# Designs tried in a protein design chat: VH-VL binders against BTB/POZ domain-containing protein At4g08455. Part 15

Target 1, 243 residues: BTB/POZ domain-containing protein At4g08455, of Arabidopsis thaliana (Mouse-ear cress) (q6dbn1)
Amino acid sequence: MRCISCREEYLPRNAGTCKECYVEAGETEEELKREIDDLKAKVAFLRLSSSLDHGTSSTSRSFTDVVLIASEDNAGSPPIPAHKSVLVSRSPVFKAMLENEMEESLSGTIKISDVSYDALRTFVYYLYTAEACLDEQMACDLLVMSEKYQVKHLKSYCERFLVTKLSPDNSLMTYAFAHQHNAKHVLDAALSQIVENMDKLTKREEYMELVEKDPRLIVEIYEAYLSKQVNTAAGGTSTSKTS
Below, E stands for the ipSAE of ESMFold2; O stands for the ipSAE of OpenDDE; V2 stands for 0.75 times the mean of E and O plus 0.25 times the DockQ between their complexes.

## First folded at step 10 (VH-VL; framework fv_socazolimab)

Design T6 (from Q3 with heavy chain W106H; at its last look DockQ between E and O 0.77; V2 from the best seeds 0.00; counts 0 for: pae E 2.2 > 2)
Fold by OpenDDE, look of step 10:
Structure T6 (fold): chain C 243 residues (1-243), chain A 121 residues (1-121), chain B 109 residues (1-109)
Amino acid sequence: as target 1 above (243 residues)
Amino acid sequence: EVQLVESGAEVKKPGSSVKVSCKASGGTFSSYAISWVRQAPGQGLEWMGRIIPIFGTAKYAQKFQGRVTITADESTSTAYMELSSLRSEDTAVYYCARSPLFYFKHGFDYWGQGTTVTVSS
Amino acid sequence: QSALTQPASVSGSLGQSVTISCTGTSSDVGGYNYVSWYQQHPGKAPNLMIYDVSKRSGVSNRFSGSKSGNTASLTISGLQAEDEADYYCSSYTSSSKYVFGGGTKLTVL
């Protein structure tokens, strides 16, 4: 039979498609599904609960009623104008700050500590657009900020990005960072990376530093490692009995 | 903007100790490694040691082992370098430099302004 | 740790190209792709130019980095007057430390 997709001759095992085309189609379907899910999440994030349909893209300075300022040490950085309504809708922390007649609400000024102007600008931009241009450092900064201000969508976005940047060389550091900032997805991914490269990573100085810092993390690493070893051993014994 | 601000110039006597501070602003302190690099007058850059705040551990160049102590305070985003048993040869500009945690092996992206330490009798 | 080896000085005319070498060992330059280059003007802190052997850190495309064996190289094309400075290479080492080169003074003629 000829494959409907590639028109190559194939053995009739799969409903009109060759094995290769079937696999490719499956991969494409999974990718599309992920994209759809991401878009849905983005739309959900951008939906302003009530009446102020502030157009998702309007970074317009028009009718701004609050400014965000990066830490006192950046006395030279311009304030970032924003809308209280947007901040409140995107962050429970901002909601709490602005609804409880705190100083920030009264003054119209929110001071953000331990953040660069660029990070803060990117953060605010994300609250309006659900988009950010990330590098590894920006992702880290925004991850921390998202945790602090409980912007779950941004946190997930940053975690996904960081996972794509994982390597054996940065896995231990990433693991420690993820643990400190409660980044579960990054933590799990980093742990997997560490376990796969255990023979190499345990010989690194960073590993010893981690041992000294928090031996509990080392226990977690070894638990994961042992679990993987046991599962691999169990899978190997099942294939030998069917021959 | 990310800034590393170091403490002011120091004049010390031989045999004394000096402690230099480096305050980091504009980022998550735990996501960086801080290195100390010195430069004697008319000489090159010399790496002294580094600390990873998230680990709280420091590594030192062999030359300074036992004489240098590098610490970090995450609450204040400040790193410190203490050099003891000062000699005339320790007269130099001392720099703190930052490395992103994910790329701490790749180099130093931001530098302090430098602290001049003069050791004179 | 022994410093990486750089030429003490190099010179080039305006518009020309110059190359600065940085020679290490298999424990540093030859062992990893963690070579960085710094530019330092008199009285200023060093500025990162190149990292990971060849990646530019917000600098002009006139600056390029490469590595062969135990030797990394910084090439500056189209020399300009402002390029006159000291240049330092650095590498991460197998002992989880950093090492610098001795520095190269670039003179633009």
Scores: ipSAE 0.740, ipTM 0.882, lowest interface PAE 0.9, mean pLDDT 89
Fold by ESMFold2, look of step 10:
Structure T6 (fold): chain C 243 residues (1-243), chain A 121 residues (1-121), chain B 109 residues (1-109)
Amino acid sequence: as target 1 above (243 residues)
Amino acid sequence: EVQLVESGAEVKKPGSSVKVSCKASGGTFSSYAISWVRQAPGQGLEWMGRIIPIFGTAKYAQKFQGRVTITADESTSTAYMELSSLRSEDTAVYYCARSPLFYFKHGFDYWGQGTTVTVSS
Amino acid sequence: QSALTQPASVSGSLGQSVTISCTGTSSDVGGYNYVSWYQQHPGKAPNLMIYDVSKRSGVSNRFSGSKSGNTASLTISGLQAEDEADYYCSSYTSSSKYVFGGGTKLTVL
């Protein structure tokens, strides 16, 4: 029999498509489903809330109605103009800040300390577009900002990026970073890397430094390691089948 | 902008101590390590030690073990290097430098301006 | 004393290429340990140019790094007057410390 999709000959136990093409079609469907879910989340993130338009509409003489400043004293940092409607739609923290007659709401200036101009510019760009050009350090900076301003969509974006950059060499320090900043996805991925490389990583100087920082984190690592040892009691090799 | 700003120049007598600060700005202090590197006049770079602020722990080059103490304060984003029992050969420019966690072993992407420490009597 | 060996000086003519070597051991440069390269102009802090065999973002494409066995190399093509500086290699060692080479003074003729 020949496969309908690739025209290769195959065993009769498979219907009109060979096993290789059948598996490939399933993997393509899973990729498209993930892309659709990502786009749905992006659309939801970019929506403006109708509730942020409380009260009567008022005429403004400018395109923007607030500025963000990346410095403790405004020295050397260009102001980043923005719209309150965008900020409050993306962040409960900005919503509370701008709707409660706080200093920022009255002055039209939001000062953000301990962030570079480039990081703040990238953060604001993300609030408008749901896109950011990341490297590992920018992802860390934006992850911290996203936690501070409760921008969950950006936090997830930064976490997915950092997970792709995880390696045994950086896993111990990344585990501590993720724990400190409540980055669950990065934490779980770092823990998996540590457990998979336990014999190598426990000999590293960084491991003893983690013990000194917080022995409870070491307990969590060993509990995960012991769970993996129990799950491998059957002695299986890696299987090739996934749906 | 990402910056490391060190404390000002110091003139010290032999046998005393010096403490140099390194204020980091424009980034997430918990996402990188801070090293101290010195350079005597007309000579090369010499690594002294480093601290990983998220751990709060430091490691030192063997040559400086027992004389150097490196600390960090996350709340002020500042690292400190203290060198004790100063000798004339400790006259040098002292740099702080950072290494990102994800590239921790690759070296130092940003450097302070350098602090000149002069030891003379 | 440095664990990494660099030539004390290297010279090249404007527009030519030059290569600076950095030789260590299997405990530092060898065995896929990370090697980086720094440029230092007089009176200034070192500037990271190459990490591992990759060019740092924003550094001219004229700078490239390579590694073979226990020797890493920095190659600068199309030499310009501004390239005249001291160049240092560094490595993270298997003993969990950083080491620097002794430095190479590049003279552009």
Scores: ipSAE 0.564, ipTM 0.775, lowest interface PAE 2.2, mean pLDDT 82
ESMFold2 (binder alone), look of step 10: mean pLDDT 88; pTM 0.917

## First folded at step 11 (VH-VL; framework fv_socazolimab)

Design U1 (from T6 with light chain Y32H; at its last look DockQ between E and O 0.72; V2 from the best seeds 0.66)
Fold by OpenDDE, look of step 11:
Structure U1 (fold): chain C 243 residues (1-243), chain A 121 residues (1-121), chain B 109 residues (1-109)
Amino acid sequence: as target 1 above (243 residues)
Amino acid sequence: EVQLVESGAEVKKPGSSVKVSCKASGGTFSSYAISWVRQAPGQGLEWMGRIIPIFGTAKYAQKFQGRVTITADESTSTAYMELSSLRSEDTAVYYCARSPLFYFKHGFDYWGQGTTVTVSS
Amino acid sequence: QSALTQPASVSGSLGQSVTISCTGTSSDVGGHNYVSWYQQHPGKAPNLMIYDVSKRSGVSNRFSGSKSGNTASLTISGLQAEDEADYYCSSYTSSSKYVFGGGTKLTVL
C-alpha cells in the first residue's frame, strides 16, 4: 500500500499512512493543540470589560486616565500613559490599588520602583497586546514585574522564553533566580539541566557560590539527581528479563 | 534607563580605608552582578572584584585579596567597595560596572561615573 | 593576574581600517568566547563595544571583533574622528575572574 501522505510503499498493517507519517501527523496535532491553547489564553487575557479596541501600535494618548512612572531616580523619564480599566483587568494588584482609592487612584499616577523605562514600557505594551520582544534581561525584568503585579499570563510568557534560553552554562544562575522569584517552570527546567550536567557543573565556581549561599538548593539538586539515577537503574533491569 | 550612580570623590591618608558606594537604578538588582574596576591616572583598567547580590558572595583579584571587601544591599540596590590600608598607589578612579546575571561572564554593559580616590599624606 | 597584551598605540587615517590585538592565554582569551572590548574617551567611563568576541553592543557596524587561538582582535573600519579613544579588551578567566588588557590608544590622523 502507498502512504496517502508521502506516497511511499508501506506494509499493510498501518491504516492508510506509513509509521513515519503517522508520527509526524501526531506531532503536528500536538503542536496545533498547543497553539490553540496559547491563543485561547491570549484571548482570555485580552478580554476587556469595556470594548476598548486598543490597536496593536499606538497607545493612543486619547482618554488615558493614569500614568506610570519608572523609579523616583529616573526623574527624566517620560510618564507612560495608560487606562485604569486595562490595568485593573490585567492585574489584581492594580485592581486593588485603583479600586481602594489609594493615592495612585486619586493622583492618577502610579510609581513603579526598580524598573527601567524600557521594561515598564514593554510591560504596559504587553498589557494591551499580550506581546513583547524579549531578550534574556527583559524576560527577567518582566518576570519580576509580573510576579509583583500578579500578571500570570506575562509570567508564563517570560518563563517559557527563559526555558528556551537555558544552557548548562547559565543553569545554576537560572535555578537560583527561579527560586528567588518563584518561577516554577523555569526552576524545573533549570533543575533538569543541572541534573543532566552534574559532572561539569559541580566543578564550577558558581556551584560553590550556590553551596555557600543556600545549601538547601544543593540538597534539592541532589535529590533530583538521585531520583533520576534510581529510575534509570530500574528501567534497565526490566529490559534484560525479556531476552 | 539603567544607571549606576557612585558616591563622591574621596581624599584619604595613607593607612586609612575608603568605602565607595554604587547605587543601581532602572533594573532588578538581583538579576545583576556588580564588579569594581579601578584606573590609576594615565593607566589602564584593573579589575578588583565582583559580587553577585543574590548569592551575597564576592570574588576578588589576587592583588587585592585581604584588603578589599565588596558587599551589596538588595534593599537599597547598592553595592559597596571598601579598600583598606590605603597607599599612594591606590590613587585612582574607581568604577562600578554591571553584568547581567545570565551573562555575567560576557562583560560589563553599564558603568558608573567613577569615584576619584586620592591618597595623600 | 597578568594583563592581556595589547599594543600601546595604533594610528590610522580617516576612512581607513585599524586592528587592535589582544593576546592572552588558554586560561582566558583562548579558553572560551567571553572576550569583550571597551572604548574609553578621556575623562569618561568605559563603554562596552563588543562582547562574546564578535557581538556588537549597540555600536556601529564599523566595529567588529574576532578571535584566533589566544588572540582576540578589534577591527575598526572607516575610521572617524570620534573613534579616537583608548580601547581595552577583557576576558573572563578559568578562575572565575576578569582580566583587562593594558589598553590601546587609537589616534586618528
Scores: ipSAE 0.690, ipTM 0.857, lowest interface PAE 1.0, mean pLDDT 89
Fold by ESMFold2, look of step 11:
Structure U1 (fold): chain C 243 residues (1-243), chain A 121 residues (1-121), chain B 109 residues (1-109)
Amino acid sequence: as target 1 above (243 residues)
Amino acid sequence: EVQLVESGAEVKKPGSSVKVSCKASGGTFSSYAISWVRQAPGQGLEWMGRIIPIFGTAKYAQKFQGRVTITADESTSTAYMELSSLRSEDTAVYYCARSPLFYFKHGFDYWGQGTTVTVSS
Amino acid sequence: QSALTQPASVSGSLGQSVTISCTGTSSDVGGHNYVSWYQQHPGKAPNLMIYDVSKRSGVSNRFSGSKSGNTASLTISGLQAEDEADYYCSSYTSSSKYVFGGGTKLTVL
């Protein structure tokens, strides 16, 4: 019997594909499943709420009805035009702000402090496209904004990026940042790095600074260590090799 | 558009204290480390200390231990340096400088324009 | 006296290359320590040019850094008039503190 994918002969048990092609197809299937889940999350994020009370459109080609301003940059940052319907669909915080007759709803202006124009522009772009070009600082800026405005999709996006940049060398600082900003996925990844590198990391000055800031953070590190030891001791190897 | 804006120039008498502010803008303050560096007239750069605002803890150069206090206010994105028991040798330009939190050991990527402190009677 | 030794001055003609050295010890330049380089024009704040051996984004490709043993080097190729400035090396030491070199005045002839 010959494998119909690679044309090599195989044993009859493998349903017309050889072992090598079967393993490769399984890996491709898992990659496609992740892509489908990511696309489903993006579609859900980009969907507009059907319950929004959208006012009459302007005669402009864009039909924007609100502007965002990076207010700490008073040297003349440009206003960023946007649609209330998009903002309220992506953020419960903008929904509450714009639907409850607050100053921002009446003036058509949202002033956002503690951000650069570039970060605010990137944030708004993400609300429209579910995409952003990140570096480490932009990811931190957008993570903080996503928590403030409760944009969970963006928060997850920034967290995934920061996890890809995580190393033992930055794990204590990443842990402190993730703890302060309620970034659970980054926090868990940083704790794993810290636990695996305790011998090296406990000798660093930033470890002592963490102890001085809040000893409860050290307790959390040790609880993560104990959780890893319990899971290793209590669990066996998984026998599920085909998935 | 990252900016560090320092407070204005000061003239101080010997034995007094000076407190210089450094307002950071264009980013997330909790993602930075802030250092203070001084330069006496015609002299080189001298690191005084740093603070990591997310920890709230400071480290100082040995020369300044006991005379300098570095603090940060995360709610206003402002770092402060206070130098006490001023002498004429403390006449210098005082810079604040920042490092990214995750790479704070790699150097100072943005600098304030400096605050001139003159100590004279 | 600085813990990091730089030459007090260096000069080069337009279009030539110049190298500025920064020598320390295993506790400040060697080993796992990070070395950075700053350019300072008169009356201005320092500007980061090189962090460790990597050129900072937006800095001309004419600037490069290297490190060997306890010596770090800044090389400026194709000298231009605007390169005339003071240059400082800095190290993050094994005691978790920064230290600067004494500075080098570059004169472009």
Scores: ipSAE 0.601, ipTM 0.804, lowest interface PAE 1.9, mean pLDDT 83
ESMFold2 (binder alone), look of step 11: mean pLDDT 89; pTM 0.923

Design U2 (from T6 with light chain S57P; at its last look DockQ between E and O 0.62; V2 from the best seeds 0.00; counts 0 for: SAP .534 > .496)
Fold by ESMFold2, look of step 11:
Parts: sequence; structure tokens; C-alpha cells
Structure U2 (fold): chain C 243 residues (1-243), chain A 121 residues (1-121), chain B 109 residues (1-109)
Amino acid sequence: as target 1 above (243 residues)
Amino acid sequence: EVQLVESGAEVKKPGSSVKVSCKASGGTFSSYAISWVRQAPGQGLEWMGRIIPIFGTAKYAQKFQGRVTITADESTSTAYMELSSLRSEDTAVYYCARSPLFYFKHGFDYWGQGTTVTVSS
Amino acid sequence: QSALTQPASVSGSLGQSVTISCTGTSSDVGGYNYVSWYQQHPGKAPNLMIYDVSKRPGVSNRFSGSKSGNTASLTISGLQAEDEADYYCSSYTSSSKYVFGGGTKLTVL
């Protein structure tokens, strides 16, 4: 008898799919479910809000109505044209800025400091497409921007990317970075790496530097470590109550 | 674009101190470390020390321990290196250079153009 | 003193390959330590060419890095006139410090 999927032989009492192919099919199904959830979130992010039909008396077919400028400490990067309706739909911060009579709403110009032109362009592209080409540094830059402008979808995207780049070598610094920038998924992943490598990492000089910077983070690490040890030792033991 | 801009050249007398600044722009200051590397005329590169701004802590090469102080100001994205008790052999070009968080152990991806410090009587 | 040993100079003809060595110890080059390579032209700041075994984006594929035991190597194939420069190796040591090699002057003949 042969497995229908991989054609390997197995005993007749087994199903038409061998154990190895059954396990692999289950893993593929979970991957597809995750991809479907990601696509649903992307579609929801790209939808324009119902407020996009409100309040304008213009029958204008204008292409763009606002520009963003990377105000680096240098002479003039190119302005990035955009639509207020897109910015408002993606960001509560841009919504507040552009739907009130703030300077940006009146001037049609949004100046953003401490960001490169490439990072700003990538940020705006993401607001339109939910796509960005990341490397580790771009992901850090966009994560900080996403927190500032409250673009949750982009923040999650950057966090997922950075989690794939974690290693024991960068886990202590990444933990501190994630704590400072409210990056919960990166924080949890870095914590897990630290706990799993506790013996190695507590002997590094970076560990002492973290202790000196913020002992609260060290307490969090040790609480997680102790919880792992206690839960493992306790196992699934049951207790009886006398009646 | 990412840029490290150092303060201008200085001429100093022996026994004095020098403080060089390094302003970072075009990036997230908390996502990298800043090192100071010097190069005497006709000589090689010499690492002096570094600061990790997210920790606020510095580490120094043993040769400079006690003479060098490296600090950072996150609010201005600026690192500083102060070298005290200057000698003629401290005449060099002083570079700041950065190490990204995820490549921290892999070296320095961006460098300042260097600050010439001349120590003469 | 420098913890990493490089030859003071190497030379090669146009189109030839050259290799620059960087020798240290198990505390800096050996084990899981990372070795990086920099190119420095006269009057310019150093430029990172190789980090660990990976080439920095935008650097020519003629540059490659490797290491074995306590020795790292930079190989430049298809040597060109523009490759004439000083080359430095560096490592992040077990004591959480960076060190540089003494540098190698590459002369293109």
C-alpha cells in the first residue's frame, strides 16, 4: 500500500495519507490561514473611510491636495504629493491634523523631521499600497514613524519583519529598543530569546549596561525566567480536594 | 539620507582637552551605536570607544580608559567625545561611525568625514 | 598594540586576484566573532566593504570575505586601478570592544 500524496508505502490500517504527509498538510493549512488573515487585514487597511465623501463642495478631479517634506538638516528634498483622504483614512494623527484648522491643513504642507527622504517615501507608499521593501534599518525607521502617526498596520508589518531578524547577539539591545518604542511583538520575541539564552547573555557586558540603564527591564526578564522554571517543574500535576 | 556631521578642526596645546561632536541625521538615533575612531598621520585606524544611546552607556578601549569620555544626547541625536590630557601623539583625524542595532557586532556602516585635531605647543 | 595582524603591503597587477590576511585569536577572529573589512582611499573616511562574510550592498562582487580558524581573508578579484587603497580588518571581541588590524596598503602595478 502506498500513500496517495507521497506514494510511500505504509500499513493497510493507516489512512490513504501517510503520517508525514498528513502533518505537512496541516502545517500548510495553517500557513494558508495565516496568509488569508493577513490579506483580510490588508484589504481593511486599504479601504477608504466613509468620511472621504464628506464636506467638499468641489467637483474637482484634483490629483493631489497635500505634500509631505522630509525636513532633514539639508537643502530641500523633493516634496511627496499625496491625498488628504488617504492620509486621514490611515492615520488618526493625520486625521486630527488635516480635519482641524492646523497649519498643515491650511498650507497643504506636512513637514516631517528626523527622517530620510527614502524613509518618508517608503512610508507614504505604504499608506497607499500596504507594501514596503524593508531592511532592518528601514523597519526601525518606519516602526518609529508608525508609532508617531498611529499607523497600526505598518507597525505590525515592521514588527513581524524585525522578529525574523532577532538573534541572541542583538536580543538585549532589541529588548531595550522595543520597550522604548512600544513594540510589543518585538519585545515579546526578544524576551523569549533572552530567557532561552540566559546563561550566555547574563555574562555579556551588554547585560550589565542594561542593568545600569533600567533595572525594571531586568526584573521583567527574571520574572519571565522564573515563570518558565516554575511552570516546567509544576507540569500538569493535579491536586485533590478532600470532601 | 543618513549622515554623520562632525564639528570643525581644532588646534590644542598639550595638557588641554578637546570635545568633538557628531550629529546624526536621516535615521533613528536609538537604533544604533556611535563609535569614535582616530587615525594619526600616516597611521592606521584606532578604535577609542563607543556609546549605545538606547542604554546611555559607554565602553572604552583600554589605551584611552581614564582620558576619554563619550556621551550622547538623544534629544539632539548628537554624540560627543572628549579626550583630556592631550599629547602631541594625539594629533589625528577623529571619526565618528555608527553600528546598527541588528548589525551591532558587524562593524560601522556610516562614517563622519573626520575632525582634525592638532596638538602643538 | 593592534590585536589583529595584517601584512603591511600587498601588490598585484591589473586583472589579477590578491588576498589580504587578518590574523587574531579565538577571542577576536575565531569562534563566533564577526570580522569586517574597510577600504580607505587617501584623504577619505573608511568605507565598509564586508561585514562578517556578507558583502555590503553596492560593493562590487569582485570583493569577497572568508575566515578559517583565527584568520580572516579579503580577496579582490579582477584587480582595478581604483582598488589601490588601504584595507583594514576589524572585529568585535569577546570583551565587547572593537579592534582594528594595522592596515594593508594595496598597490596596483
Scores: ipSAE 0.624, ipTM 0.812, lowest interface PAE 1.7, mean pLDDT 83
Fold by OpenDDE, look of step 11:
Structure U2 (fold): chain C 243 residues (1-243), chain A 121 residues (1-121), chain B 109 residues (1-109)
Amino acid sequence: as target 1 above (243 residues)
Amino acid sequence: EVQLVESGAEVKKPGSSVKVSCKASGGTFSSYAISWVRQAPGQGLEWMGRIIPIFGTAKYAQKFQGRVTITADESTSTAYMELSSLRSEDTAVYYCARSPLFYFKHGFDYWGQGTTVTVSS
Amino acid sequence: QSALTQPASVSGSLGQSVTISCTGTSSDVGGYNYVSWYQQHPGKAPNLMIYDVSKRPGVSNRFSGSKSGNTASLTISGLQAEDEADYYCSSYTSSSKYVFGGGTKLTVL
């Protein structure tokens, strides 16, 4: 029989497609599923409780009722205009700040500490568009902000990006960072990298610094390492009995 | 914009100590390491040491071991370098520099303006 | 700590290309083998130009980094008068320390 997809001859046991095409189709299906889920999440994130169709960047300046200021930028960075309705819809923290008649609500000014103007601008832009151009630093900055202001969608976005930038060399510090900011996906990925490279990483000076700073993290690393070793040993014994 | 602002110029006598400050603004202080680098007149860059603020751990170049102390205050996003037993040879511009903690391959992405320390009798 | 080795000086004519090398020992370049390049004008703080082999955002495309073995290289193409400066390489070592090269003075003729 010929495969419907690749037209190659395949053994009749396969339901109309060769094994390779079947696997490829499965992978494509999974990718599409992920994309759909991501789009759904984006739509959900962008859904405003109020009918304010925050269209294109040009409308964002009109009828703004709050400004965000990077407090550490003594250099006179311009305030970033925004809509309270958008902030409240995207962040439970902003919601709490603005609904409780706090100073920020009354003044129409929110001071954001420990953030660069660029990071803050990018953060605000994301709240409107669910898009951001990330490098490693921006991803870290936005992750911290997302945690602070409980913007889950942004946090996930940043974590996914950071996972793609993981390497054995940065895994220890990334792991510590992930713990500090409750970044579970990054934490898990970093832990995997560490466990796979224990022989190398335990010899690094950064490892010793981590031991000194937080020995609990080291315990977690070894627990994961041991678990992996045990599982590997158990899997090796099952294959030897069937021959 | 990320800025590192250092303290003003210092004139010191031999045998005394100097403490230079470096205030970081416009970023997450906890995600960076702060290094101190000095440059004597007409000479090259010399790395002195670094601190990881979130860990409070400092590492020093062997040349300065026992004579330099680097500290950081997270609450004020300020790093400090103290150099003791000053000599004429310590006359230099002292720079603080930031490096990403998790992406150390990026090098020193931001520098202070430098602090001139003059050691004279 | 052994400094990275750079030529003391290099020169080039306007519009030409120049390359500055930075050579470390296996022990000095440590386990990370990452090199960064800095430009320093007189009386100014150093400015990061290249990290590893990547150009810093905002830096001219005339600047490029390469690496082969224990030697990193900075290439400046289309040499301009403003490129006259001191250039330093730096590396992060396996001991969680940094080291600098001796610096290279670039003269534009």
Scores: ipSAE 0.594, ipTM 0.811, lowest interface PAE 1.3, mean pLDDT 87
ESMFold2 (binder alone), look of step 11: mean pLDDT 87; pTM 0.906

